# VHH binders against q9m2c9, part 2

Target 1, 358 residues: q9m2c9
Amino acid sequence: MACIVEDPQRAGQSNETQIALISGVPDDISKSCLARVPREYHMAMKCVSRRWRDFVCSDEMCDYRNEFNLAESWIYALCRDISGGVFLHMLNPFSSRRSWKRINDYPYIPMREGMGFAVLGKRLFVLGGCGWLEDATDEIYCYDAAMNTWFDVVPPLSTKRCYFACETLDGKIIAIGGLGLNPNAKRTWDIYDPLTRTCKSCSDVNIVPEMEDSFVMDGRIYIRGGVGGSSTAVYSASSGIWERMDDDMASGWRGPAVVVAGDLYVLDQTFGAKLTMWCKDTRMWIHIGKLSQLVMKQPCRLVSIGNSIFVIGKDCSTVVIDVENVRKNKMNGVMVCSSIPKTWDDDIDVISCKSVAI

## First folded at step 1 (VHH)

Design b2 (framework vhh_7b18_3)
Fold by ESMFold2-Fast, scan of step 1:
Structure b2 (fold): chain B 358 residues (1-358), chain A 121 residues (1-121)
Amino acid sequence: as target 1 above (358 residues)
Amino acid sequence: QVQLVETGGGLVQPGGSLRLSCAASGFTVSSNYMGWARQVPGKGLEWVSYIYSGGSTEYQDSVKGRFTISRDNAKSTVYLQMNSLKPEDTAVYYCAKGLWDEDSGYYFDYWGQGTQVTVSS
């Protein structure tokens, strides 16, 4: 018979792994202590020993940090430079030295338009896209923020697509609609499940093609697309049914959207830059404040962390707005709590932004 | 600031040879493990070779006996000597810097911009 059973080898490995994480301390207590170390020191911890490295990179570390409410959200910006290089910029918003830093880990991601950018746990995903001389692709690239490494093997999407909605919901990535050589791509969506490492394809006649923007709120994916952003659709994950968006709510969606503490905020870029909030009780858009269009390079991207909105300009210049303080209506036009300068890398463009909690 | 700059790529006929160079700055080459990886058209990124801080080397099976990794610590440069090149070796070649110690093993934290190698007649 084939030698599939490796019990003696596993016994040897078990003995090796019995070395204590911290001398004189039980492993469960040691793991609890290591999990409480701020994220900025995790790279240094990986250099202490193989057991520390393996623990810091493990799902167990993330489970401890989530259990203790210690997870820190850092911002990752997918950027492109003048030479056509695609790379990640990262911002630690909790650092006293708040500045964008380039991540030089993965050497090449093809220059593509209409790519999806999504987060599942500690991992960032870059999906699909197309080029001027390249049709839509099904390729997926995955970056693990705890390992600081790109995965070399990621299963592709079931359908080649670009300019599609890409959101995470219920532990899955959902890629909806978009353009491709497949004429039915416009009316399909892919559900990627990281636990099974499978991509399931679905279809419905009510899916809007050519997605411009999307957000998740109250277990639903809201999508805006079509010519001039005039079409909207809502996907209800619990029912699997497509719904119509409230017309009053849709009429105010005139720029990038972000959800903060269950409330929808939109940076209305139609005439200048105005931050607005959808009031569920009154079903009306409320004006929060204005940003100077002269300083912020459009298109802007929005990321929320806690009660703050990070407005990230095309050049990575960033404005941080504390929503709790602004909602108390203390000063119209003075809603900026802090700013973070653009990177020293001239001629970069931000493609998309997401936060990753570790 | 850590920088890795690859040079030496180009067009070569099958059976030919090329020597890639990686000029490193902002760290000590002899104190780190270094590697070469390649991006083959229509395929993902694949590892080619490693050189550890102690000087030991490893190679991917498809390049064993044909490729040789080496370094010049005085010049802060890592080399990849490629012999008996095949069309399948056509790729963008990247130099990578890693951290290594005797207890912790290794991982890569910095990459160069890459250099194109094309093997065709």
Scores: ipSAE 0.000, ipTM 0.199, lowest interface PAE 15.5, mean pLDDT 76

Design b3 (framework vhh_7b18_3)
Fold by ESMFold2-Fast, scan of step 1:
Structure b3 (fold): chain B 358 residues (1-358), chain A 121 residues (1-121)
Amino acid sequence: as target 1 above (358 residues)
Amino acid sequence: QVQLVETGGGLVQPGGSLRLSCAASGFTFSDYYMGWARQVPGKGLEWVSYIYSGGSTEYQDSVKGRFTISRDNAKSTVYLQMNSLKPEDTAVYYCATGRWLRGYSYGMDVWGQGTQVTVSS
């Protein structure tokens, strides 16, 4: 349930009580207490006072929660409505009442094809994309998950692009390749640095033009694209160099990918839904288990939290797979499944999914 | 720079036929899907037809069975054969380009002034 405070601060009497976060308690102790409150109560905390709201929304609170390992990863799904436009849906995976909730917010985000979706700290970014009668765009939209609001103004990408790889690595958002008015977009990549609020454009490699999927593993961005999904590329953001993907690894990349504790998992959607893992030691794909395609509406998206993979169907119906034993003991794989149903009456399609830790 | 040049428009009587041509330059034509969109004065743009790099075609419901899209990769040209024309087909016709990945669609880039098609007696 949401609490809305609308009155702005106006000229008036100074109030000594407004100086203290909690009456009779020093602010440093008050902040440590507030920062330990579970994330599900943060919206209610914002309704207590402007000082509590400011602290809950602050980088200081997020930094404290990260430092003391209190941050909770929640899943955000970027969805399109039948009426057009895009919306965020949210899931607290550790709630006893696991259910998706629509985020009710009113900045208009146009529904575009081939948009990038990235997470940096407490913020979600929607980048680029195109329409049937609209060229590729350089627009960026930013949602702050702690403030629960969209930013009115975000600097654009250096290049208009859609169907591009979009990943976060080393505190930056990297947008690679794709299509646009500039036919050389496929040879370029943008590095967005939120600390400087600048976008650096790079070029000089023949990159996969249309991006179907990407993932980050071991400091590298892996990209798959092209008409058959047969073209792959690997980018090292720290060195700025391009590498060749292992052919055996690439041959098993037949669906959405996710990295769990340094290991690559792929949901092969060719004949139903088969979860596989890349074993670095043997250089072979290992079969983990099967999911019914009648239960999962394809295309699916994958998000990892802890030792669990969340398989999010096109309709937002979700299956949770526990792969802890596979990760710890590669000789004895065990897959445990549970499910979370969709809660909406609307015809809503999932575009992309990410987790945000607060 | 991507450039598309449309030709073949004109005045035609109801029930008549016209063939539009679009000459493309500035990109690898064979890798891109091509399409036609039309603009009626006072109304929005609407797509008419697509032809994918592999030769598969798609049509707006109102033109199915009457219009045929085709391409010549050697000449970097796309065509729209329009048969059984109706007054409602009167519009400026624009050539557009994009790319399609299996399961994905890319937006249309409309270039040039288009070609006027007028259907009246």
Scores: ipSAE 0.000, ipTM 0.170, lowest interface PAE 16.4, mean pLDDT 76

Design b4 (framework vhh_7b18_3)
Fold by ESMFold2-Fast, scan of step 1:
Structure b4 (fold): chain B 358 residues (1-358), chain A 123 residues (1-123)
Amino acid sequence: as target 1 above (358 residues)
Amino acid sequence: QVQLVETGGGLVQPGGSLRLSCAASGFTFSSYAMGWARQVPGKGLEWVSYIYSGGRTEYQDSVKGRFTISRDNAKSTVYLQMNSLKPEDTAVYYCAKDFSPEELYRIWGFDYWGQGTQVTVSS
């Protein structure tokens, strides 16, 4: 099957609107049939006809799959090769042959440190960062996972920043604090709305300068920064107020964090790698289990899908932990794990990881 | 006041070698990563090499295997040993101090630059 390479805009103009999606079948039934095809076949479907390609790439198909609980979350890793080139790797966790695959659409993205990586709907955003010879930037790059293509630079952030917290909440990207030559950057946060393509700037004296880690839980943004993660802060979206983080909770935040089914998990990478969970009722960290530090290349990134935590090492080697089984049986020190090997491309480094549902 | 002073530039034949030195003052040298960048005639600034406070090094692909960056924390000096020089290495070379200490921010931007030293590779 040969795939016809066309620009999405060009493809729309060349499409024959009177051609049926499936011969002899009404379009509403055809669309429901196409939308139920597993995501792994969506690329092949784009090669069938212009009209199939247009539908597969559309918000209509994405909305249908979400409405009928058909959406599949796949993992995207932003990686750097030995030359400093930046590209995406992709993992389908539902495949029987779980393996990382390199994305072929490879536009020039400047290699920057301290970039933000965020997901809204079917799109991935790369924001900010600084370079070897440049101060912090306000540039934003966007990748559409349904079209499998990068878009040109979108309207920038209101403030140039790097090493900042970057989270999605209520359909918006929120960029908090960070560094830059602008002295106000460390005390500001930007709310980027991709629907209106606007960026709104806010300020608060409780925002810490440099950010190491952040997560969203129960409508709140938790941030950690400073040497050794010594400074923490919590933003409550419902109240618009910055709050103090629970000291006991903050003391256990000693590595990358992820939220699974409303519970906070942290991979404590001090003196090895151990997974811990914050118990809200007892206000104590519970030990889940240990990972061999000889197998996992640090620093690791965490992504949750369903009841599983994907621990992604620096080289893209991945361990999958099923935390639901451990939670139900309360078997301290026992983790149900599987592994996914590193990519075939040697000497790559993972910069950031996110899941995208389509 | 931060000050960076480069020396060691000059004229050299293709295949020759030069060693650049950068004497730093006005900050805690051992706590900061240092780098070298060059301005090629008709082109912008390009990064050449970087050395972390802990001694780890990185190089632009075009200079890997030919250039070696090193540091002497006791002398507050960073060096660039350039071997197998090519005509395309002709540029003004700048010593640069990283924006913040490695242990604090891990930022890659440079906040202070030296005056530059000319390297000309010509037969």
Scores: ipSAE 0.000, ipTM 0.111, lowest interface PAE 21.8, mean pLDDT 76

Design b5 (framework vhh_7b18_3)
Fold by ESMFold2-Fast, scan of step 1:
Structure b5 (fold): chain B 358 residues (1-358), chain A 120 residues (1-120)
Amino acid sequence: as target 1 above (358 residues)
Amino acid sequence: QVQLVETGGGLVQPGGSLRLSCAASGFTFSSYAMGWARQVPGKGLEWVSYISSGGSTEYQDSVKGRFTISRDNAKSTVYLQMNSLKPEDTAVYYCARTYYRGSGSYFDYWGQGTQVTVSS
């Protein structure tokens, strides 16, 4: 089991090892066949039998699909309504009928600002944050995308944090800086490993207290924050040491950032919307193209899948940029993009977005 | 569910003293900064004093040296000792919970208020 949380969906299930998964077919062949079924049918497969449900929800199926390059990345948006209700929206980018769908299974997650959102394997984690009713928290909530359910018991972070950088690197969640009851929270980071049930807290004098944006590239966590969002820092996971960010690279970080196929892209929203790419060889920002006259509610969230960047607005209206095609199919310097509309009222806001591969 | 209940207001003559108390419930009192603000008749809301979770205090310039804020975490209560009261201190006094977010401090919950009248 990838996560150490109690799984409520499995608490009532019995092991029926005497019953074949598929009548007349050995279980090893049956599992190979079931694992090759496209993800869009997995929910229907859970309705066939308890053994099919157990296999579809298992780490075994997830690991098989990853090993044989069958895993599909879907986008999950953590949303809240005006009353403070928190829930997930999901988008299958491979569906011919691309539309956001609400996930109906949700615990009451307290209305919080500055929460971290991270992915490990098939699981989504919501960490920390602060609210009107309480100061910064160390609470963690976990959603299993294969089971389509929330877990109600997850070990907490070592430090209470809000408005912190939250990234996944080398099978661990790294929570950096932010605000909290620890007087030095702004100069500490936690390394949370849900597989080993360990959380390590580290400190350095050089990190900023309030984080605005972060990304992972080449085994490093890049963060931007502080007053005016102009302070940058780089955490090197291999050395455990903080490094200085390239000044030319930092100067072009003028909007949400995403890494596509090992390259950094930034959606510069200073005047209109422009996609730029950091060229490592020349140490210069390259202009990729302009978005057409689309008004998106800010802040926008970026998620990459393959060669595509999904630009997700605060209302969940989405623009899809195919990076390879954009370089070829500019019309008067404007990028040719597809769009996915929102499916609900403007009183529902996106907090964070991640892709989960199953 | 968060409740702040002020007591100790009343009528006092110039130069007199009053001690306001604020009983808090519905949250972990020791983890939050607390403060006092006042609504002066005919004027807007005015910040008076602040005490951090660690006990550090700050005061508005017009009350500095005359007012003292303190807290008792065992009783979940914050106090405002007001000495050398002036007619311009006449106001409804509100206890407030302080919430830190980003680069600022915010007052997210307020009590019902207690009237302080300084008049000869």
Scores: ipSAE 0.000, ipTM 0.108, lowest interface PAE 18.8, mean pLDDT 76

Design b6 (framework vhh_7b18_3)
Fold by ESMFold2-Fast, scan of step 1:
Structure b6 (fold): chain B 358 residues (1-358), chain A 119 residues (1-119)
Amino acid sequence: as target 1 above (358 residues)
Amino acid sequence: QVQLVETGGGLVQPGGSLRLSCAASGFTVSSNYMGWARQVPGKGLEWVSYIYSGGSTEYQDSVKGRFTISRDNAKSTVYLQMNSLKPEDTAVYYCARVLDFWSGYLDYWGQGTQVTVSS
């Protein structure tokens, strides 16, 4: 760029929009080549030209990487610091030195509880919530992992909600129930498409006002809420119908849940931390192993990548559990553990964690 | 003065095609992100298509493969080629300079052009 600044005669030739992505190479081939570059180099690629930046930041780049099976799974933790500021930590689980990295770009997000955290494609969404100076909000904040920037001006939810179930299914974010001053919040749900706004306002006796936990499995959203997590319900997106959860399955849902290759795992945090798996074939919970609650700061969050469960503590200290043998045998398993140290930020609180394929 | 003027709307049968044009003045089209949004009766405003300053394009899933956005920088004009039109595509279509693509918020808007798909 110094050459263009130092040589005014080049001013008429600095139009990057008319330049090929790679000189002498058709754009289709160039895009294929750029899409194959590992994510760790994407920030450097954005510095090459505006056309490279536009492509790297585009949904087209993500489409190519998904089509070629090149997308990398990274873990994002939504955290709050001692001042109440909200920010992200990210982790590359495939790095030779697995370590958390703080993202320094964040919008002003007020101190809120009961926020939803959802991932759709390359984007992370923070939805709803309430504070001591506000009852419930419909505000949405979006972080684009390819652009590495926050978009805090996004279309809001149709209903103000806090302490609600928030999941992604069939390319949409689904917000179910929760608390709010609007009567529609308590026993209704919103289907939110960031590209098109939709809402579905239906009441159902299976929707509790306050949600504790949720997960997606086999095209269905499972929710747990009410006093001591005593109320469960299942939403089937394909049929639009609420279904009853299996009572035996529900009885074992006593902590954070994660789905690994179609199987449900729960970290039972009742007097310790015990990992269990729901066996669909036998309709019984299988004990996998115990983790010391003294080395994991509760509440813990769970994220799955491949055959691994990442147990993320309040301070981002992480235990990695390989459950491949459990999945193969269904009857017994050996839990293989490794660890990732906490971040250098001493006074943080992990709100939620998600994996992003990018 | 920024001005956007849409043309090309009309009545078309299902399966038909229309080409919308947007003439822009008061700013440089090639240095801005441009988009098309539509207001469906009873549904509200929704994003349709987006063209980056670099020329890359993106589409809402419901129109992907049927609609094509393009631009002529020399004429300061943005186009939306709409093929295989469905009754659900009936809306007022707006050309806009995109302020924030992901949120669907637009900086400058045209007057809109009505597209009606009916048999």
Scores: ipSAE 0.000, ipTM 0.127, lowest interface PAE 18.5, mean pLDDT 75

Design b7 (framework vhh_7b18_3)
Fold by ESMFold2-Fast, scan of step 1:
Structure b7 (fold): chain B 358 residues (1-358), chain A 120 residues (1-120)
Amino acid sequence: as target 1 above (358 residues)
Amino acid sequence: QVQLVETGGGLVQPGGSLRLSCAASGFTFSRYAMGWARQVPGKGLEWVSYIYSGGDTEYQDSVKGRFTISRDNAKSTVYLQMNSLKPEDTAVYYCARKYWGSSGYYFDYWGQGTQVTVSS
């Protein structure tokens, strides 16, 4: 009888067929098409197939959208209710509805005060804080905005902190100082690297004021602290060294700060709400306009998207101010272009707000 | 060193009254909002009342109309006058300093607490 001899050079046949993202279309072209779909449809895209879900949730899609200027900034507010519960509210500023939505599918976050809130890429981090009968914690909670899910485990901070400055710079979270029962924390700062999942601690005896507010501008973290905001400090990421803040600049920092197109804006909340801008050329604060207290509940938080400032009140009611005309028409004040109401008639307080670009 | 020392707790009959006092030291008292919170057996910690540096006050709904918060900046003291006390007001009461500039129920320093027991 004849033996059947198979060619040993033939590729092994796999019964696992790798399914194309779009039938009849190469994956490279399919990915390009999927990456250009507006963010509001990304949740629906995740329901099409496992491969679509994996791509939509991937760094590859986020990197593509950033490279081709397709990324959309949505606003996330870390909120506390009257019962002490902690949760996220989300706002799509590009939606026709433009309404705040509560994120309900998350792990329990303990009742804590003085928490840090930070954004790196597509991820939101809630760090540290103290309970009313609990000393400061080192726990970190992470929410992935592309996956719409919380991570099960996140490595902790190196130092237990509450009421500290928390900013992102050069792909890292920087946690500076802290108030409360441990005075040694005031002389330290931690650098958390999410890529390596490590936290590095630093210290300097001359550097840590009591923390009230902070912002990032031109590769530096600006910090204000102490009674009446009388103490300021500047951390330079490039040098790792603490610098002195301009006294004239510091004197106008009387409320929440935001950077728009390289310019510092402050909502001066001393008597009412007045939007001001620091003019680098003249070294003077410019009064832009006033915001009605009837619409906004103080204290407010600021987030910038493009040429717009989103003024978010303590109840999550929001006013959108377009400041492009301030840059172009230096004689006119800001125009309030829209308002967004609070979603629920619950007593809530906004702790912090950040934008996440996807 | 920031210190908050509570006094005035004790045993009281239902319908009775107590006045809690909190003596503050180690900071410029007049520039800070102050508050009271309580730990009720079988429940978590809950805020009771706030008094801002300017004198404005806020109360939890369950104590509104019964409790009054006040301050004496010359004595660096905050007070909680508790009237029409109920068994459910039984708790350890804590004096706290509000974190400067924050919204909501954020505190950076706490006292050791004082026990209030409402029982017949």
Scores: ipSAE 0.000, ipTM 0.108, lowest interface PAE 22.1, mean pLDDT 76

Design b8 (framework vhh_7b18_3)
Fold by ESMFold2-Fast, scan of step 1:
Structure b8 (fold): chain B 358 residues (1-358), chain A 122 residues (1-122)
Amino acid sequence: as target 1 above (358 residues)
Amino acid sequence: QVQLVETGGGLVQPGGSLRLSCAASGFTFDDYAMGWARQVPGKGLEWVSYIYSGGSTEYQDSVKGRFTISRDNAKSTVYLQMNSLKPEDTAVYYCARSPFRYGSGKSYFDYWGQGTQVTVSS
């Protein structure tokens, strides 16, 4: 007679509304399968279901792919056109159809000089900068490469900066020196943690204003700036102090720098375009090869993926240099080059290029 | 503007249950992941659970299997069903919006409710 009364425990179990990622497959196995799909199909996967979109857009998928060496590094170029519009270009270097593609998400990002660019995980950050009629800013903009979306709001830097060094180290963005209305800005640096969305300020009298270039190698941030680009500084993460850069190493830093498999390469743009490598063993610069300045539109940006250096010209035309043979045979290897053309009719300027792994 | 309003807190005995509700307004609710975080006496804010825009969920290890997060997009409301409550669950519970459209940010949020007190005591 009391058997008409519904069992609350049974009712609770039977009313579960969770939808499986893949019908008939446990979610942990489904996630493993989805995470192994090549990155080029991730946009299509977002269209399969809301649950698939959730996983593809999650930090969980990005972390899984990185942990299991499934992550693919793609190149993102921040560009401006003749109208002053700012947009992203993307290149998949693993595609058989190597071509630059414009990202269709159109944020309002003011065009500024001396902006900082940093990558943390799947996200690209644009920080600071100034205009001809605008003083230095503390604004930060964030693009998520898994979501293919710019974020609505990012908390600002603690100090307004332009022409500063901007690098990623130990999961944080480090913005060093530069110019601002505060005359002490050039002697300060910010550590920005995007997870807590907080910014910590530090100060040191050895920081030089008007940074021109920087790179990270062996847990250290190398900076070049000052009058005529003659001032260099090195921040050591392990010691927490500023060190002097080797004068011989500094004398060869005459253009954009990139680190490939722990080795420093510089495209010396003084009187043409010459690729050089810093040999740690001999403490000498090694000449790798020369690129035709008639083919490459300066200023160039460098991005490394595996054993390849992507030399990206002002117009987004790209030369790919494979340095594996150079590294294997040291000073007697041959540079292997290929090219990727630009795809636009408009005159564009490449502002910055970064590799984002997903 | 963005507003989050929590209800459903109170006093409950160990082993009991409570259901928290959060009414959201001032933004496109369907596009954002929502979460619950709590402030335990003597500790900082700790995330408890996330629900993504598509309905997928994540939980802190200490509440997994006991708490269930859900959402009703038609009502712009997120819920936290708390079962098998322990004295350690005593905290102010906050409804919060993820800073990321279609995604989730662990350990932080951009908008918070006023909080609702949950006390688990014999």
Scores: ipSAE 0.030, ipTM 0.559, lowest interface PAE 6.7, mean pLDDT 79

Design b9 (framework vhh_7b18_3)
Fold by ESMFold2-Fast, scan of step 1:
Structure b9 (fold): chain B 358 residues (1-358), chain A 120 residues (1-120)
Amino acid sequence: as target 1 above (358 residues)
Amino acid sequence: QVQLVETGGGLVQPGGSLRLSCAASGFTFSSYWMGWARQVPGKGLEWVSYIYSGGSTEYQDSVKGRFTISRDNAKSTVYLQMNSLKPEDTAVYYCAKDEGYSYGDYFDYWGQGTQVTVSS
């Protein structure tokens, strides 16, 4: 059932926190029941009472859902429109009505180039970036996907960065390299701890200044940057050092990368789109299949959920590749895929995509 | 403050047509999904149609081909053109704005409604 949005002033007049979550049911059992409800109904649940809203938005519910493997990964796309607005679109890949949906546009985020986009827990972070007339910024914006709200104030990065890599590793956000008037950004990385909201900087000569792409695989951060994407490096979490990337592996990194079930896939967007996989055993790139050039607006962004790769075009039109089944379902070397159409008339640019599990 | 005002309801004969309008204010209209839902006498609320921020539309099977939803972002107005009306379409029609992340299964704000009666 739908409900009218709660008035914050009116809501403060009630002693709702003293009443039972579900009439006649102990709160412990009620919380267990509420936490098992599919994510698509969580908004409706927030309209039942203030106690339900508080629980649904709580870390307690998120922790329960994670512990019992109930969390659902939904895709969030950071987009810009022709008016210079920056906003989020969201896709529930488990819905029978698979379609992209625009998220509330508050607060205002300045349109910047080279922004970082990172996920940690239930929160999305938009970091850094630059303007044509503005040097790199250290500003951070945070969206809580369980509360469906932006935080008003987030402590900044320690270093102003744009065109940098942004990954999560060991419960922290790592911002790597980037450009700006400050030369220290070019070969440094910042470790941002969301629990303490502190940022620490480190430096290493293997870090390339301008980042184009990055991914996390097997406890390592892989980065690519420089002129034409010609420079690569890999960070090992276990050793705490940056190493040179395998040259054969690096040679096949010619487009957006995604990790599916522990394996690296790359969408080579040169002269159309084709999917390749790095074979760890043979140390060779293998060709998986081609994607139709007439269907996808480039550049594309990749997100993995389970055994599927979601290829998200510039206009947010989406193609879903089941990598286990694609080898069985090729037509003249072209991958047979399902699609999710764009729903907009506007010329919308997708900047970055991430999945958030709740 | 969010405000939705529905107009255009009335009494029509079976097979007739009506155009409903919803004037919206207090939010960035172009950024949100807009929809129509109806309350049938003696039954609960049911959704009728959605129009997404980019103009794409969806309809409940019972109204598909007969109803057309549209929006005018410059006027902050959403419309429902209802053709080939049936007695079963008799209901109070509500304009609704949603939060933008429930795929149309949830609306965060409702208008006051406008009555549509299809009867001979």
Scores: ipSAE 0.000, ipTM 0.144, lowest interface PAE 18.8, mean pLDDT 77

